VH-VL binders against MKRN2 opposite strand protein (MKRN2OS). Designs and how they scored, part 8

Target 1, 223 residues: MKRN2 opposite strand protein (MKRN2OS), of Homo sapiens (Human) (h3bpm6)
Amino acid sequence: MHCAEAGKALIKFNHCEKYIYSFSVPQCCPLCQQDLGSRKLEDAPVSIANPFTNGHQEKCSFLLRPTQGTFLREYDGRSDLHVGITNTNGVVYNYSAHGVQRDGEGWEESISIPLLQPNMYGMMEQWDKYLEDFSTSGAWLPHRYEDNHHNCYSYALTFINCVLMAEGRQQLDKGEFTEKYVVPRTRLASKFITLYRAIREHGFYVTDCPQQQAQPPEGGGLC

## First folded at step 22 (VH-VL)

Design E4 (from C5 with heavy chain S55T)
Fold by ESMFold2, last read:
Structure E4 (fold): chain C 223 residues (1-223), chain A 124 residues (1-124), chain B 112 residues (1-112)
Amino acid sequence: as target 1 above (223 residues)
Amino acid sequence: QVQLVQSGAEVKKPGATVKISCKVSGYTFTDYYMHWVQQAPGKGLEWMGYINPNTGYTKYDPKFQGRVTITADTSTDTAYMELSSLRSEDTAVYYCARGGTYDWYEGDNAFDYWGQGTLVTVSS
Amino acid sequence: DIVMTQSPDSLAVSLGERATINCKSSQSVLYSDNNKNYLAWYQQKPGQPPKLLIYWASTRESGVPDRFSGSGSGTDFTLTISSLQAEDVAVYYCQQYYDYWTFGQGTKLEQL
């Protein structure tokens, strides 16, 4: 199965009037080759939040992953995403043309949105039963799958709305949920993927402030 | 402009029922939870329960479950709290208070507007 | 159940001096996903309903004087009145709204 990349750290530091991204503070600045270990950086390095987590360690959560491959290695930013809902044991319930699957693996590099909010934690005791009962209804049989209106996303959102109704909360509109909670996370993921791949390939990534996209310098990392 | 106006003080005997009203103005009644809070003489504040006036959904503190009924009348923008099987320990001031919205994410909130309070005295 | 404990039970402070009231929850009221503490502070004067001062642990309600501030995170919270005024004599309550709505026992603030 594909290697999990969750939890890998990135940092950003300032040197040579540039923002430099890397996995750790290097011994030498990749731009000017000055020894950074003997000279203190003017500003402390900043940790870059990793948007990915192991979905099988998430409870009662909405998960996203690429339908094929993993985010860090294969995802091109345009390919299909697949979604699912974890139970309290990290089993991922997801609907496809093959019906409802109950995955114990394959979601180790996921974007996660926790679904139980403050004042909803009493639902955790009923979550697994509700999710299983919902999933075994005739609505989610394989032949009912339809790309536009009856798919993995509508399965997940319909279940969420059943839970919200039971808790006396407002129903979630698909467009609103996507724009408020999914899109911001996928945008952060796309930025992280770009940084991660550039650092993996070149050892660092460079950008300017605040009106210049920068590419990694070709001569970086010699020191 | 937001205003919560409660019904007047009541004197009741043990075992009786009291029903307190809370009429709102200055906002859309069906957009916010309405909460009820008890304050016994010389004591602190104790949450009793709430209603979603839009749907009628209620939730109660387990301490009051089975004795408290909270309702809402959207035609008059009025919430009600009914407390049954009254005991001398129920002698208190009762407040209605506006809570948060029904949103899944960050809907819950503190109580920004309160009624003036209704004294209920339970005595033989 | 989340229990809220305030300290001290009563406090006397001279006009113009700082007053500090502490509130401790039995469980964290920080929701890490939105990084918000579900904690509020109320002021109650005799014969009046409570008045909201602070919500989200540190956000001042509109119309509340700048001398009131809230701080803390997780389980430990503080209400500070930077320079006591005579009208600040009241009982103060903390409240969590993370899981149900529970109040601290109250702190009586008096003028020395």
Scores: ipSAE 0.586, ipTM 0.797, lowest interface PAE 1.6, mean pLDDT 88
Fold by OpenDDE, look of step 23:
Structure E4 (fold): chain C 223 residues (1-223), chain A 124 residues (1-124), chain B 112 residues (1-112)
Amino acid sequence: as target 1 above (223 residues)
Amino acid sequence: QVQLVQSGAEVKKPGATVKISCKVSGYTFTDYYMHWVQQAPGKGLEWMGYINPNTGYTKYDPKFQGRVTITADTSTDTAYMELSSLRSEDTAVYYCARGGTYDWYEGDNAFDYWGQGTLVTVSS
Amino acid sequence: DIVMTQSPDSLAVSLGERATINCKSSQSVLYSDNNKNYLAWYQQKPGQPPKLLIYWASTRESGVPDRFSGSGSGTDFTLTISSLQAEDVAVYYCQQYYDYWTFGQGTKLEQL
């Protein structure tokens, strides 16, 4: 039972004219060793949200996970990703050379993209049936699996496009979906992984503060 | 300061092709999508398409599909919009606009910076 | 395509008075991922490019005066100018960027 160490939350705080990232606010600045206890509200640490979620807790979502290992541990940025679709109960439907699988576990560290809007109650009520009916189609039999064309991604995208069509939305091609929804998330995930690993190794990570464009001084309203 | 500077006004004949440039400065060109928007005289704004300068990926509005080509030169931080088979109805001001990437941390997908616009006149 | 419909097409408001522009989307532009409305408001003055005023339905762009505010969620949105200034005379556009990018037809705001 590998307790998926729920990825420690990252925090960012400012000190020494740098951004410092850590798992928690240290007592002392790792750069100058000054006590960080008397922080001005202005210097409050910012929590960096974990881009990874338990896929089984994400209803009606597109999920990505590494084919092998986890994002935080083994993922090297080049490894193949496996994709799936969740039902309303957190079961992950995914397509492989073995056909459509229904996973109740194994997606505890995933990137998620919600596919339904919160107010799409009608679709949500039909989601499980629709996903099951879709998945039982002869199109997704094991022998029809092709690594380059008829794979886990095409399965998920085809389903998504069916949903979009049902909702009167434009369909997305692979490139568009990838560019608009997957790439930004994977980029963020990559950044997070980099930070996480650096902090794990060194205890902290330091970056330059982006030059706050000096907001022009709010013209002091002459009282 | 972020700036988008477009090429000058163009006068073209029907059936011709126009290519407009949009040179950017003040930010990393590859970090943001570049959009093109058409505005006919006295009319509203119409989205034409966009490019991710980092990947070269493009998407076009179906209305312009087959006639519009958006490109990016990362070496010069310049985006281009080419419109072929020009018609009188293509007489418009064309804008490049920076859009955000779909990222919940880094920004919005609204168009925060615009070029000054390029007037294209199509006349016989 | 998500169709954006603004109302009214034109509005005349006295200086110092409130101006209200509505925008309706044919589909919800609320995204469940971040619970944000993918809606923006732009101001366009004659001979100028559009200027971003509001994004995420209610967030003001930097440098935009406090008199401008955006509200709404899902399909119904409102741009409010609490006290019209002479410099606010312009055409205003709503835009959704939830599913591609589409604009409203624009609302011309004039001074009475």
Scores: ipSAE 0.031, ipTM 0.547, lowest interface PAE 7.7, mean pLDDT 89
Fold by OpenDDE, fold request of step 26:
Structure E4 (fold): chain C 223 residues (1-223), chain A 124 residues (1-124), chain B 112 residues (1-112)
Amino acid sequence: as target 1 above (223 residues)
Amino acid sequence: QVQLVQSGAEVKKPGATVKISCKVSGYTFTDYYMHWVQQAPGKGLEWMGYINPNTGYTKYDPKFQGRVTITADTSTDTAYMELSSLRSEDTAVYYCARGGTYDWYEGDNAFDYWGQGTLVTVSS
Amino acid sequence: DIVMTQSPDSLAVSLGERATINCKSSQSVLYSDNNKNYLAWYQQKPGQPPKLLIYWASTRESGVPDRFSGSGSGTDFTLTISSLQAEDVAVYYCQQYYDYWTFGQGTKLEQL
């Protein structure tokens, strides 16, 4: 059972009028056992990128991970997610009932949202200082932790908004940030997890091809 | 000027419930935590609990857990402390005190403003 | 829970003389990240609420006379009144606000 490394993409290909998902392109179709070697360009396999990254390799990013286990193995889709922010060196700053932590490991399978554009050099140079200064505030002492209001998410969002404010940009509320940046990525992750687990269990996953609705014959325009 | 004004003295029987009010003025009520402190006659100060008036979040000292309820009414800028199942040992002056604020620059702080105190006497 | 212990329990000092009150915490109240001591001192006169004197171990509250000073770090703290005035007769309390809120037992300062 090849423990597919958390970073491997899935493959989607067409055969037997079905979409077939697998970790790699097999030599033969798992449904009909025909050789897949002579593929028309139109039937080229499509790579489905892994939505999970090593958070410690994602600089200046907002990170999501399960509080327990990993997305691919143990996450049930309902468990709480833990949130962090990376510095320029891949250290993950995160807030819990234990205070602010600076993790050098533990975020190897995360959903990442880049917070800086590659051309934001001035902010990148100041990022680590801003993050450290922010994190050393007594506002983030352990006893100040509140499950619903003063938590890992509010820590990250408050920092983001501080950066936005410093740059003269409009701040984001929790709802706006969540809907715009978090929800699309978590939806993608959920789909990926479903496919991944199915493939892991069965070796492949099969779905129906959307029926090309036969375009009704273009009625011959009477010239 | 910041002011915290508490309700008047109370006399209660054992097993009864008392509710004390603390009305604030001179600052934004929702920006600061409100704490309650007990002081028995001739004794020291004991922290009871606090509320974040903005969120309604509360924490209590384990000694008072299950008997104390702290609430806030943002429409009237008033905090309340309710103590149930009163005992003779609960005879004390109770103070409301303004604590820290949710500010990522300053964080939590000492109690800078206090109410005048409310005497609660528990007698049979 | 962090336990605060003051010493002495009572102190008698002559007018114009120095008064010193000590406070010890069972755990450090120094936050390593910002290097601040989460310690306060209060004055309480009979029939009055406590009044904040010092916060962050050494910062005077607005309106507090210069004769009051706080010092110390980690677990050991001191309140000093450089020249005792008649109006300084009161009970003094230390408080930590590093991990929840706890007070010392108080020190009664009397005039000789």
Scores: ipSAE 0.031, ipTM 0.629, lowest interface PAE 4.9, mean pLDDT 89
Fold by ESMFold2, fold request of step 26:
Structure E4 (fold): chain C 223 residues (1-223), chain A 124 residues (1-124), chain B 112 residues (1-112)
Amino acid sequence: as target 1 above (223 residues)
Amino acid sequence: QVQLVQSGAEVKKPGATVKISCKVSGYTFTDYYMHWVQQAPGKGLEWMGYINPNTGYTKYDPKFQGRVTITADTSTDTAYMELSSLRSEDTAVYYCARGGTYDWYEGDNAFDYWGQGTLVTVSS
Amino acid sequence: DIVMTQSPDSLAVSLGERATINCKSSQSVLYSDNNKNYLAWYQQKPGQPPKLLIYWASTRESGVPDRFSGSGSGTDFTLTISSLQAEDVAVYYCQQYYDYWTFGQGTKLEQL
């Protein structure tokens, strides 16, 4: 019932020649009913990293969320994702057919890509001014919105490239940014969603050793 | 084979300016940051600044800001470091060193290739 | 600025014995997103430029002998020479490249 379980841990452990996924190590193995107390597991349980964070607690970051609903409850793996950029106070700047929105809520279950990397932290002081100035230019008015070349993703990437130029870094094209940084995170998120929902419904999820995992949903569109 | 070859030793008077060259070969000059490092006699290493030779972007250690100028000439694959208003405490060996790439993610790195060093002696 | 402090300032070790040099940063140099420590070790002999030994705290540069190893994470790092050779007598520097590029003060390693 805890559909917004972004903070709840998932684990994997080995028992009965299977990998078993759950929210915690259960008292008894769900397959054979043997008591698991006193650490009767062959290998230590492995924590599964949670790919989602509260985007409003992320500074200077590229965020993804489903355009409709939330990742854990509603996302089908095929629907479009919406993107935005956080300022230093967790306000999410995002562009749509209605212009630039400055959201203080709605991004509590997001995939986050930190934009300030090592040796870029000096940019933090001017980030909010640069993001606001960028956002109030005539380029991002509602009537300029266009699905393929002037959308939420191009808004975010154009801002990223302005920052990179100001910091003497190489500019990124859409294909490069998407393939290297977005897709790997959305694939991990898809796998996590599959596990999370199976555990919610059945109490656990099982795969064969040594590694045959359930197939994740195919990726959704961006903007 | 990567090589960084620096200009020869210099003797300067206080208040003068020195300009040291660092010519590279064996790699694409415009793909990597070029750094400059000071080492006073018998002392440790101190980072001075860098340049992106492709764009001319520079960054300096605050201790040298205002006195150091780093430039690059892509037609000759040569970086330069100019230090002005020389003092006796600027007597040191100066190194150029190749840094990382400009990639936003994990571009920064340690210094894998160094020039041979240039001794600058500041004496009245 | 991230300050790098090495210990000891000077160390004497017999040939074939283990040498250990420590480096402490005033702030963490671990970037959690990629789980890498932005720390390097250099060897410098008189009249020569520094030579890169180790980067990302524990990755040996190509051509560096196996007796050199790096370890540690966050703020505390160690360079280990498992069996000292005569050619290993030098000054050793740690360097962080997490925020700017700053070096430790150096550790002079001598043959006992």
Scores: ipSAE 0.595, ipTM 0.802, lowest interface PAE 1.5, mean pLDDT 89

